VH-VL binders against Thrombospondin-4-B (thbs4b). Designs and how they scored, part 30

Target 1, 176 residues: Thrombospondin-4-B (thbs4b), of Danio rerio (Zebrafish) (Brachydanio rerio) (q8jgw0r23to198)
Amino acid sequence: ESTVYNLLTSPDCLPDLLHGGLAEQGVTELYILTTFRIQPGTGNTIFSLYNPRDNSKYFEFSVFGKANKAILRYLRRDGRMSAVTFNKLNLADGEKHRLLFHLKGLEVGHPGGFPHSQGALPVPGVELHLDCRLVETLRDLPAVFNGLNNHQAVELKTMQGKAQEGLEELKLAYGD
Below, E stands for the ipSAE of ESMFold2; O stands for the ipSAE of OpenDDE; V2 stands for 0.75 times the mean of E and O plus 0.25 times the DockQ between their complexes.

## First folded at step 25 (VH-VL; framework fv_iscalimab)

Design k2 (from g4 with heavy chain M108F V110Y; at its last look DockQ between E and O 0.65; V2 from the best seeds 0.66)
Fold by ESMFold2, look of step 25:
Structure k2 (fold): chain C 176 residues (1-176), chain A 121 residues (1-121), chain B 112 residues (1-112)
Amino acid sequence: as target 1 above (176 residues)
Amino acid sequence: QVQLVESGGGVVQPGRSLRLSCAASGFTFSDYAMHWVRQAPGKGLEWVAEIWYDGSKKYHADSVKGRFTISRDNSKITLYLQMNSLRTEDTAVYYCAREFEWVYDYYFDYWGQGTLVTVSS
Amino acid sequence: DIVMTQSPLSLTVTPGEPASISCRSSQSLEHDNGYNYLDWYLQKPGQSPQVLISLGSNRASGVPDRFSGSGSGTDFTLKISRVEAEDVGVYYCMQATHWPYTFGPGTKVDIR
């Protein structure tokens, strides 16, 4: 079975999942799907997982308005920030776009317990698909998906103002 | 170190033309939108024109539309302002400005020293 | 065009004392993305302008923390908590939410 959360209507489930809920369910892979439209000229942050106590960012995807660029920022387990800039994504063009983040190799619940004999080794990483095409593979998994301690608050922020009318979909899914 | 140096200013009669240049250095010019902003002697700032990173979009203030044309040559790392049909009210110091952009945040982070254009009969 | 106004147009401040400058716009500066595109620039005597604040309250890199911006919609304020001699000049607000971009008339700040 598969589990699907609509984060636009039910964002409050996400902190519990990141504070141990994914581990309790044995989740080793998850998907984040977003569908959005941004007009040229002014960029936006599509979504951000952040610490509301100090506004630091755990995992954030943003689109530039003039330059045809996007950026993924995330916190690594060593406490350092990483950024990936996409110089060939034309996302602020007024058209609908779909992005799929495929997060693999989550260690929550049973590190090293993934079935190695099932045809693949568990490799932490993120695959990003734009409009059904793979556009990036990262060999690193943002720390937030490996679990937060009790002093690490987390919230979800999405597109704000009237621009949120262009954010049609933000879903988190896992399972088979 | 980022530098912007304007040139091409001078004294001209009304109705004539001038071309201003802004030579850039110390950064990747083709990553930045560029602007012209002017300041009449003793007066405040007035935005004049904008050109996007690749030259695909250009915008001009109504006061200069149809007379001035912003352009850029990314291979020569230079911004231009072609000024036709000059009027006495175009007398000003002309600044080129670089636009910083980070997602939704943008502002003019570096300005040149300016070049004076005087239009008088 | 969006009309920007500033108050006061001139201000004389004793060094070490605070200063406050108001900027108002003829229309809301809230963009569809929820941000207000209101910048503050300082032009020191004989120099080119330099940015202080973007998005109404975001301090640009290298700008001292004695400068702060606030406000939204049509009403914005720049505050200098302790004015120093190097802060002398003309302060301009500029809106970039609506085309064309427009500046306020400037506020000249002098020290005693």
Scores: ipSAE 0.566, ipTM 0.819, lowest interface PAE 1.4, mean pLDDT 88
Fold by OpenDDE, look of step 25:
Structure k2 (fold): chain C 176 residues (1-176), chain A 121 residues (1-121), chain B 112 residues (1-112)
Amino acid sequence: as target 1 above (176 residues)
Amino acid sequence: QVQLVESGGGVVQPGRSLRLSCAASGFTFSDYAMHWVRQAPGKGLEWVAEIWYDGSKKYHADSVKGRFTISRDNSKITLYLQMNSLRTEDTAVYYCAREFEWVYDYYFDYWGQGTLVTVSS
Amino acid sequence: DIVMTQSPLSLTVTPGEPASISCRSSQSLEHDNGYNYLDWYLQKPGQSPQVLISLGSNRASGVPDRFSGSGSGTDFTLKISRVEAEDVGVYYCMQATHWPYTFGPGTKVDIR
């Protein structure tokens, strides 16, 4: 059976999951679903996983309205930040959009994101789906989803908006 | 280094036309919205026009609507302002400006030195 | 169009003393995304304008920390904690929440 967390109503569930909870449950694939609306001419950070102690980023998705692009920033396993740009996605057009992040190849039982090579494990990566269409595939996995150390704090920040702009959905799901 | 260089200014009679150019260098021009801002002699700043990165959206001040048209050629890395039916009140230094964009933050981070347009009989 | 006003229109400050400039808009500058698109620009004598503050309170890169912006809705303030000789010029607020963008009339800051 599938487990679904509503991160808008239960953001406090994230620390336990990311501090080894996912690994303990044997989760190898993870889904992040988000629904949002952004008015033309503006942008916003849809959601951000970050360390509240130093404001360092773990996993962040931002939309640029005038430039018509989006950027995914994430902490790599090697400790460096990576940024992936998605061009011409038309995410800031005043319409509702749904994004699905499919994270694959999560390491089980390795809090802290220590790499291991096992022939039977899928290649780690992230697939990004926009409104039911695959738009990008990353052959890399953000370190935060392979487990944080106990000394690494994590919080969720979500976009704010009024009237015709805002974050309507943010869910984390895994399981069958 | 980011550079914006305006050209095309000069002295013209009322009712005439003039085309300004802004040559950009030192950055990916097609990634940025661009603006024209003018300043009459001894006066304040006045926003004139905006064009988005691909030219898909254009905005003009009411004072120039129907007379001025902003455009861009990304292949030439150049911003333009076509000025028709010029009036004496259009006399000003015309600046091109790049709009910085980071998520929800927008501002004019680079300006040219400006080109002077003088409309006089 | 949004009408921008500034006060005072001129200010003479002794070096080392603080300065404060007010900017007011005829309508709220709060966008649906919750941000106020109010910028502050400085035009030094004989130079092109340069940005100081965006979003009402965000100091632009390279801008000294003696500059600060505050406010929301229709009322905004630029403060200089300790005015220096290099701060001489005309300060403009600009709203970019509504098209067309509009500038305030400017505030001339001189040093005694």
Scores: ipSAE 0.769, ipTM 0.900, lowest interface PAE 0.6, mean pLDDT 93
ESMFold2 (binder alone), look of step 25: mean pLDDT 94; pTM 0.955

Design k3 (from g4 with light chain Y35W; at its last look DockQ between E and O 0.67; V2 from the best seeds 0.70)
Fold by ESMFold2, look of step 25:
Structure k3 (fold): chain C 176 residues (1-176), chain A 121 residues (1-121), chain B 112 residues (1-112)
Amino acid sequence: as target 1 above (176 residues)
Amino acid sequence: QVQLVESGGGVVQPGRSLRLSCAASGFTFSDYAMHWVRQAPGKGLEWVAEIWYDGSKKYHADSVKGRFTISRDNSKITLYLQMNSLRTEDTAVYYCAREFEWVYDYYMDVWGQGTLVTVSS
Amino acid sequence: DIVMTQSPLSLTVTPGEPASISCRSSQSLEHDNGWNYLDWYLQKPGQSPQVLISLGSNRASGVPDRFSGSGSGTDFTLKISRVEAEDVGVYYCMQATHWPYTFGPGTKVDIR
């Protein structure tokens, strides 16, 4: 059975999922789908998973307003930040765009769980699709999706201001 | 290292034309939006015009609209301001400026030394 | 066009003392994305302008932390916690929320 959360109407379920809820359901892969429209001229952050206690970022996707660029920032398992810049993407053009993040190889309970590479588990990673086209493959899984401990707070932040009206969809889904 | 150098200023009569150039160096010119800002002698700053990375969008202040045209040539790494139908009140030092952009944050982070345009009879 | 005003237009500060400059806009500078595009620039004597603050309060790289910006909507303030001799010059606010961008008239800061 597949499960879908609408994060625009029910954002409060996300912290529970990241603090063990995914592990309890045996989730090994996850989908984040967002549909948005941004006018040219000024950029915005489409969504950000962040720690509200120190404002550090776990997983954040942002779009530039004048440059045809987008940037994905995330916290690695080793505690360092990574950034992936997508050059020549025309996302702030006033048109509707759909992004799908396909997260694979979730190791809920890390550290201390069984090594994921010792079985049939898929290699951890993220595939990013823009308007139904694969545009990036990362061989790393942002640490937030491997589970947070009780000392790691998390909240969701989305597009700010009146530009929020252009964020039509932000969903999290996973299968049986 | 990062540098903007204006040229083409001078003394001209009202009604004449002048073309300013801004030579850029030390950075990838085609990655940046660019501006012209002017300052009449003893007066404050006045924004004049903006052009985007690829020249697709251009904006001009109302005081110069229809008379001035901002342009760029990314292959020559140069910004231009074509100034037609000059008036005495256009007398100013003209600065070119580079725009820093990071997602939603933008501002003019690098400025040239300016070139003086004097419009007088 | 958005009219920008500054107060005071001139001030003289004893070295080491604080200074405060007000900037007001004729309409809200809050952009549709929730940010206020209010910049502060300093023009030192004989020099080109240089940026100090963006987004009302974001200090540009290399700017000393004695400079701080605050405010939103139509009312903004630049503060210098301890004025130094190198801070002498004219301070301009500028809005970049709406084209055409517009500067305030400037505030001349001197030490004595």
Scores: ipSAE 0.650, ipTM 0.839, lowest interface PAE 1.1, mean pLDDT 89
Fold by OpenDDE, look of step 25:
Structure k3 (fold): chain C 176 residues (1-176), chain A 121 residues (1-121), chain B 112 residues (1-112)
Amino acid sequence: as target 1 above (176 residues)
Amino acid sequence: QVQLVESGGGVVQPGRSLRLSCAASGFTFSDYAMHWVRQAPGKGLEWVAEIWYDGSKKYHADSVKGRFTISRDNSKITLYLQMNSLRTEDTAVYYCAREFEWVYDYYMDVWGQGTLVTVSS
Amino acid sequence: DIVMTQSPLSLTVTPGEPASISCRSSQSLEHDNGWNYLDWYLQKPGQSPQVLISLGSNRASGVPDRFSGSGSGTDFTLKISRVEAEDVGVYYCMQATHWPYTFGPGTKVDIR
């Protein structure tokens, strides 16, 4: 059985999931699906998980229109920020694009990442699919998906737009 | 150090052609959109042209359309402005400028010192 | 083309006093993404222009906090809370929402 959260309509579900809910449910793989349109010559942050108390970022995906690139910024387990640049993705061309983030190797257990099983889980990482095509693989997992401490607040910020630009879909899914 | 240096300016007669160059250094040139902006003596700033990072898009002011062409050679780390059919009103200091880009925020953050073009009979 | 206007065209300010410059566009500068691409640039005497504000209100890196921008749509304002001698020059607004980009006529700021 699969569980799907519409984060555009129910963003308030995220804190519970990220504060141990995913781990309690034994989730080892997670999917983030997003559909958006960006006009040529512009860019936008599609979505951002952040701490509203200090505006620090946990997980953010941004598109650069003129430079024709995208950047994924995320907090690593070691407490440092990482940024991955994706070049020539053609995400800001006025067309609708669908991105799928496949997060693998989530640690099952307590918030903060308690390993449940050794050897049975895939190497932690993120696969990025653009319009059903695998475009990038990261051999790293954002810390936010391995659990936040209770003192770490989290909120979702999504891109804004009018008419021909905007975020149409943002879903989080896991399960069979 | 990030730097832009314009060259190619001078005195020319109306109807002649001139090619300006802007040599970039200190940054990854191919990652940035570039602009030309000019300023007539004692006058304000006028946007002239823009070119995207890979040259895929070019925009020109109406005042120069059909006469001026912006281009770039990323292998030479150089921005160009080909100016044909020059007019007296084209007399100005010509600045090249780098466009900073961060997501949805764009602005010209680095400017050259400019090169003077004088069109006179 | 979008026509930009500024008011006043010249301003003399006593050091330490505030200054305010208005910029108006002939059409709305609000992009489909919801942002207004209005920049403020300063050209000090004998120097190249330098950016102060982008997106109407975003202060560029290294710009003192005495500079602030506000506005949306067709009306924008640059404010200097306490004018200093180093602030002397010509201030330009520029719209970058529509091609071709267009500058205002500039506002000359002098110290009394």
Scores: ipSAE 0.773, ipTM 0.899, lowest interface PAE 0.6, mean pLDDT 93
ESMFold2 (binder alone), look of step 25: mean pLDDT 94; pTM 0.950

Design k4 (from g4 with light chain L55K G56V A60D; at its last look DockQ between E and O 0.73; V2 from the best seeds 0.69)
Fold by OpenDDE, look of step 25:
Structure k4 (fold): chain C 176 residues (1-176), chain A 121 residues (1-121), chain B 112 residues (1-112)
Amino acid sequence: as target 1 above (176 residues)
Amino acid sequence: QVQLVESGGGVVQPGRSLRLSCAASGFTFSDYAMHWVRQAPGKGLEWVAEIWYDGSKKYHADSVKGRFTISRDNSKITLYLQMNSLRTEDTAVYYCAREFEWVYDYYMDVWGQGTLVTVSS
Amino acid sequence: DIVMTQSPLSLTVTPGEPASISCRSSQSLEHDNGYNYLDWYLQKPGQSPQVLISKVSNRDSGVPDRFSGSGSGTDFTLKISRVEAEDVGVYYCMQATHWPYTFGPGTKVDIR
């Protein structure tokens, strides 16, 4: 029923999913779960979806240590970059934290398909949960999750070095 | 415009106390770590102290530990340096500086014009 | 504390000629995250310090490309490919990997 990809061990699954695989499977909601630890005074980019050809960003989540904030940067459907700042999240305190990105309202590639719900279609957006608490709701959906063109390459970058030892989990899930 | 303005400098005798202020403007003060750096007349730069955005962490140079204390009031958008038990070697221009932060990048990107502290008998 | 040294302490350069300043630390500046936090600051005559290069080789916005930084561990270098009159001042390296942060003694650069 549910499909889960471990992106730490199988990052090579992302291109197929984002180049139409999700749409072909009729995925309308997507979950990204990450668990990490960052030491005080340091920052890190937890994960980044990007185009390796020009280093342009599709979807990136970064933590700031001294400022105690995080920023989500993503490419919008209109081709512009957006940045959302999360203040006072306490993500760089030496403790383990879990973030859940709930992406809703993904476009299904099959025109004429029946909606999953008999009710109103969900408004496209992203909900961010920190340690089981909703901390932010975005009324926008990163373009990368609505499908990339075949000429748009995509790769995953995660925490590097000793900081990578702090990244314990990065999963993509969808389904019932 | 982003600006830092130091004040409170002057002439004091050894053993006395002085409090320096740094007024910030043009940016969200509470989002940045701040520093004090001093420069004795005709000498090089010396790092003095650092304070994080919310004051939760403070660091001081060994040369001033136990005598100087960095603090901040985010409601007043002001950085402070309390200087006690002043010595002649503390004579210097004192600069406040803002620390830019971006994930892995950290550096002092904005400096004030400095305020002169002279400790003499 | 980490002791920073610079060489030379003074340098007189003919305009258009290259310049090189060495900075050395008593301990490795490699942070746990794998980066070396070595910055270069310039203090022009009668002015406050200004950042030139951060994290060994990252030029600050507005800094000409004739400035470049390199190095790792304990040895670092600032290079000016073609020195100009506006480059006159004292150059300081600073380590920010370990508390307390520490500056080098500075290198005075003058034009011949």
Scores: ipSAE 0.800, ipTM 0.903, lowest interface PAE 0.5, mean pLDDT 93
Fold by ESMFold2, look of step 25:
Structure k4 (fold): chain C 176 residues (1-176), chain A 121 residues (1-121), chain B 112 residues (1-112)
Amino acid sequence: as target 1 above (176 residues)
Amino acid sequence: QVQLVESGGGVVQPGRSLRLSCAASGFTFSDYAMHWVRQAPGKGLEWVAEIWYDGSKKYHADSVKGRFTISRDNSKITLYLQMNSLRTEDTAVYYCAREFEWVYDYYMDVWGQGTLVTVSS
Amino acid sequence: DIVMTQSPLSLTVTPGEPASISCRSSQSLEHDNGYNYLDWYLQKPGQSPQVLISKVSNRDSGVPDRFSGSGSGTDFTLKISRVEAEDVGVYYCMQATHWPYTFGPGTKVDIR
């Protein structure tokens, strides 16, 4: 009933999922889980969904090495980039941290004039939990999770250098 | 816009102490790591110390370890260098510098004008 | 401490001619994140130092493209494709991969 992909060993599933595979399977919510450890002074991008043709970023989470900050960057539906800065999060401290992205409202679409959810307000969005604590709620889904056009390439990049040994897991899950 | 101004330099005798200040303006001081770099007259640059944005980590060059202490007061928007047990070889212009950081990038992007410390009998 | 060396220590260049400055470190400057933190600073006469290039080859804002950096590991080079009068000063490489950070001895560039 549940589907879990280990993106560190099998990242090739992700392009198909983002090019309509999630909708084809009826997926309405998705989890991205990552467990990492970053030493002080070693800034890195934990993961990035990006377009390899032009290197533009669809959805990217990065940790600063010295400043106690992290940045979530994503492409909005209107084509603009958004950045969410997490200040005062001590993530490059040499300790294990777990981040969970809970994506909701995939396949949001109520064409004009269809009152299927009469009076209800759809709540597509992303909840971010860090070490089991909710730290951010985004009210709109990044464009990449609403489906990519067939000419929008996508690949996954993760941490680089010897520091990548501190990336213990990166998983995508959906289903029951 | 962004500005760093050092002060507190002067002439002192060997063995004495001196405290340098660096006043910052035009940016959010508490978001940046800071450095001290010195230059003896007619000589090259020598990195002296670094302090992280919240003061949690401090690093010093071996030549000053145990004698100099970098510190900061984010509420006063000021960086300090406490210099104890001064020696004639500590004679230099002392610069403060701000560190730019963005994930993979870090370097000293803004420097002050420097303050001269002369240690002489 | 990582020892940084530069060669030559002094250059006199005819305006419009190229210049090249070498920088060598006593150990690899590759950081755990895969980048080499080798920076170049210029100190013009009577001025404070200013950054030219960070992470080997990344030109700072406003730095002309006649400046370029290259190298990896322990050997690095700054090139000026055509030296101009405003380029006179002392050029320092600095490693920021390992604490304590260390500068090279500097290369003085003058115009003939």
Scores: ipSAE 0.556, ipTM 0.814, lowest interface PAE 1.5, mean pLDDT 87
ESMFold2 (binder alone), look of step 25: mean pLDDT 94; pTM 0.954

Design k5 (from g4 with heavy chain D31E; at its last fold request DockQ between E and O 0.71; V2 from the best seeds 0.74)
Fold by OpenDDE, fold request of step 28:
Parts: structure tokens; C-alpha cells; sequence
Structure k5 (fold): chain C 176 residues (1-176), chain A 121 residues (1-121), chain B 112 residues (1-112)
């Protein structure tokens, strides 16, 4: 009863989902799972949801190797960009790491439509899990997951790498 | 406003030791990797050493390995280069430099004015 | 260690004319992450070095657009579309893909 999209093989599924598909399906919680390896001394943008027309960012997760930090940049509902820094996550150590973004409190309904209040919905936010450990909680939901307007284009950019560095998994899942 | 100021240079005899300091100001020192780069009189640039933001990793050029040690005191906002067993070929202006880091982009964006080290008999 | 070379070692340019400097590495500078960590620095007379280009082709903040970098692997080029008097100095390429980092020998650029 769960739906899983492999965004590495099917990135073209994202526009339909983010342009109302999730809302139409009544999705209130979303999971983004990623597995990657970054060599010491380097960093990379693991994935980025962005507008290809102007290169503006919707939702982007980047790892800094030397500074040993990660930054989540996302567009807020108020139209401003937010940047959240995660310090000392040890993501650029040459080992595989799995990150899970648990997005909660997605609004049900069409973009620009009236939000349907379904009971005591959880406070909108994002939980970041690293290798099965909760490392951070954001009490804010990136605007992109509440739906994009028709004039807002979206594409996925993922990190590239060779044998010892790269993105091995990027999945979007929802449902039971 | 962002500034690096080297000090500790001077004239020393071969085999002696010298400690260089680099005082940082105008930025959060503890968030940046730092470098030493030297330049012999009338010669090109030579990378000497690198230290990460928390001192967790250090790298040295082969020409100075075992003799020079890069270190930092983030509480004092100061970068150091301990130079032991100095040789005549170590004569140079020594620059400290800040490394800018943004995701996968790295470069030395701020340099001090340098301090001269002269090793001579 | 990675050996860096530059060509030419000296260049005299008429103001307003273009300039081109080549940098070569003894082995590929492409990192596993797919980027080439090749920087270009300028040292003006009597001054400290300053960065121009990173990653082979990215202009650093505040660098005029007349400067451009290109190349990958072992061959890199710095171009100045219109040389100005303030561009006089020694240009160095530096690889930062492998420790130890290494500089090229420098290219002296002067104005006629």
C-alpha cells in the first residue's frame, strides 16, 4: 500500500507529484531516502529540487567535507529562502551514509486551494535521520512539498561521482 | 575587515627553530581551513601546509614534513607554523591564507601580507 | 607529487589585447566527485596572491569577467579577454585535488 519512486531512474515523476499529485492522493507525510558516499576533503550537493527556468532552489541538501557540515536550503512558504546547518554529521568520511527526510504535515488539496483540515494534523516539519538515528527536527515544511503552481517548473539535480563517490539511492515514498 | 596578519619572521641560523603566527580578524576563524604558502625571494609560490577548521586534519608538503608543523588555536584566533631544523632553502616570505569553502568549491580567498624568514649562517 | 607546468613563462601584452596561459599537470586533476581542483592565482607586484579562478572555470567573487578558465584532466587554460594595466603580475596555477597541493612555476605578464 506504499508507493515508492526511484528518483534516480524516474526523475520525471517529480513534476506531476509536486504539481498537485501528492495532494490529490491525500499524502500528508512524505519520505525521501538517500544513500551516498563522499570522500574526505570534499563536498557535494546530494540532491537539489530547483526551477530550471531561473535556477532558484526549492529543496537542496549539500555536504561540506572539510567543514564537516551539511546545509539544507529550502524555499519557505513566505517566499524566502531558509538555510539550516547541521554540524559534525561526519558525512564526508568515505563511508556510505543513509539519510531519511521525513516530511510531515503536507497540506492536502490543490495548489492555491483551501487547505483541508483533517483532524489533528501533525505540526508541519522535517525530521532528518542519519543511519537510523534522528539528528535534527525542523519545524518548517519546504513550500515545494505543499505543491507548486503551474508556472513553477521543477527538476531534480543529483550529485555525480566516480567509483568511490556518488549517489547510490534516492527514493521518494509515501503511504502505509 | 577580514584580515590575516603574519608575524614571527626574522633572521635565524640553519638548524634553529622559529614559530610563525597568523592573527585572524573579521571572520569566524574556527569555521575555516587555513594554509601556509611560502615564496622564496624572486621565486614562485610553494604550498607548505594545511589545517582543517578544528585541527582534526593536517597536511604538509614533503619539503617540510617532519620539520614543520601547522597548528591553530581557535580560542586565540591564531594560526601557527612551528619550523624546526631550518635550512637555507626555507628562506622565504611566508603567507597565511584562508580557504573559502562552499560545498565542493575550495580556494584561498584571503591572504596575509606575509612575514619574511631568512635562514643564513 | 603532482608536477605543474605553465606556458609561457613570460608574456608581454598590449593593453586591450587578449592573453592566454596554459597550465598542465603530470596527472589528471579530476577528483572522484567529478570536479577538477585547479585554481588560478594572481600576484601583482609587491602584493600578496589573490584568487582568480577555482575548479578550473569558476570565477571567484569580485573577479572581473574578462578572466576565464577552461580545461579538464591535465590541461587547463586561463584567458584574459582584454588585458588591462592592473592585470600585470605573475599568474600561478595550483592543483588541490591531491595532497600535497602544488603550484605551477608562474607566468609573468607585463604590458608593452
Amino acid sequence: as target 1 above (176 residues)
Amino acid sequence: QVQLVESGGGVVQPGRSLRLSCAASGFTFSEYAMHWVRQAPGKGLEWVAEIWYDGSKKYHADSVKGRFTISRDNSKITLYLQMNSLRTEDTAVYYCAREFEWVYDYYMDVWGQGTLVTVSS
Amino acid sequence: DIVMTQSPLSLTVTPGEPASISCRSSQSLEHDNGYNYLDWYLQKPGQSPQVLISLGSNRASGVPDRFSGSGSGTDFTLKISRVEAEDVGVYYCMQATHWPYTFGPGTKVDIR
Scores: ipSAE 0.844, ipTM 0.920, lowest interface PAE 0.5, mean pLDDT 94
Fold by ESMFold2, look of step 25:
Structure k5 (fold): chain C 176 residues (1-176), chain A 121 residues (1-121), chain B 112 residues (1-112)
Amino acid sequence: as target 1 above (176 residues)
Amino acid sequence: QVQLVESGGGVVQPGRSLRLSCAASGFTFSEYAMHWVRQAPGKGLEWVAEIWYDGSKKYHADSVKGRFTISRDNSKITLYLQMNSLRTEDTAVYYCAREFEWVYDYYMDVWGQGTLVTVSS
Amino acid sequence: DIVMTQSPLSLTVTPGEPASISCRSSQSLEHDNGYNYLDWYLQKPGQSPQVLISLGSNRASGVPDRFSGSGSGTDFTLKISRVEAEDVGVYYCMQATHWPYTFGPGTKVDIR
């Protein structure tokens, strides 16, 4: 089955999914699609999965308002923070842009169980597509998608201010 | 070390022109917006102009519009202020400043020592 | 142009005591992205200005936590919880929400 959540209208699915629900369902690949428009000079965070107890960032994508830059920040599986800077990526230009995060190699199975996937697991990683073009490949998975423990609260926040009217889509999808 | 060094100040008569330069070092100049800010003797700070990292956008204070032009040459790692039709009220120390930017947060984080422009007969 | 005012324009503080500086703008400083672009700068005697606070309340790197900023819209405040000798100088607020950017007139802070 294929599952699609609209995170702008119904974000309440996220805690269960991120606290083990993806692994329970045997999810090995995950897609996050966002469509947005940002005017020049209007830097913003498109979305952030964060821990509301200590304000740490699990997976956050932000766009600069003046520089041609974007940045992805995430918590690694080893507990360290990583940041990836995308240079010369003019997203605050007043035009519609579509980003697809394709997360691969999510863990399969439960203690003592057997694989849920139909074949060899892909190398863990994230592919980022901008306007249907691959612009980055990470050989690492953000820890948030491998299951949070009871001490790791999670919430979603999105663009702030009048600029939030330019966030047209934020969807999470997975399936077989 | 991150540095900004202004030059080109001096004494000039009203109606004349002068070009200020700001040499940058210790950072990737082409990734930063830049500003000019001036301070008349014994007075407060006055923002003069801004130029974005690639020169695509320029903004000037109303007091200098049409007379001053901010520009940059990223290949020479230098910021400029062309000052035409100078007036006695343009007498000031002129600072160049780098704009720090992190997503939505921006401010002038590095300033030069300034260069004095005196406009007098 | 947005007019910025500051109060007081001058104050003398006993070392170790608090200080508070008000800044007001002629119109709201809330940007389209929801942030208020109100910065605080300090110019020490004989020096170039240095940033203290951005976005009304964000301390710049290396700024001691005795400096704090607050406010939104048209009214902003800089507080120094315990004034030290190195804090002497002129404090300027500046709005960067709308071009042209504009500074306040400055507040001179001296110690007794």
Scores: ipSAE 0.686, ipTM 0.844, lowest interface PAE 0.9, mean pLDDT 89
ESMFold2 (binder alone), look of step 25: mean pLDDT 94; pTM 0.953
OpenDDE, look of step 25: ipSAE 0.779; ipTM 0.901
ESMFold2, look of step 26: ipSAE 0.649; ipTM 0.841
ESMFold2 (binder alone), look of step 26: mean pLDDT 94; pTM 0.956
OpenDDE, look of step 26: ipSAE 0.699; ipTM 0.877
ESMFold2, fold request of step 28: ipSAE 0.659, 0.625, 0.660; ipTM 0.844, 0.833, 0.845
ESMFold2 (binder alone), fold request of step 28: mean pLDDT 94, 94, 94; pTM 0.954, 0.950, 0.954
OpenDDE, fold request of step 28: ipSAE 0.814, 0.828; ipTM 0.913, 0.917

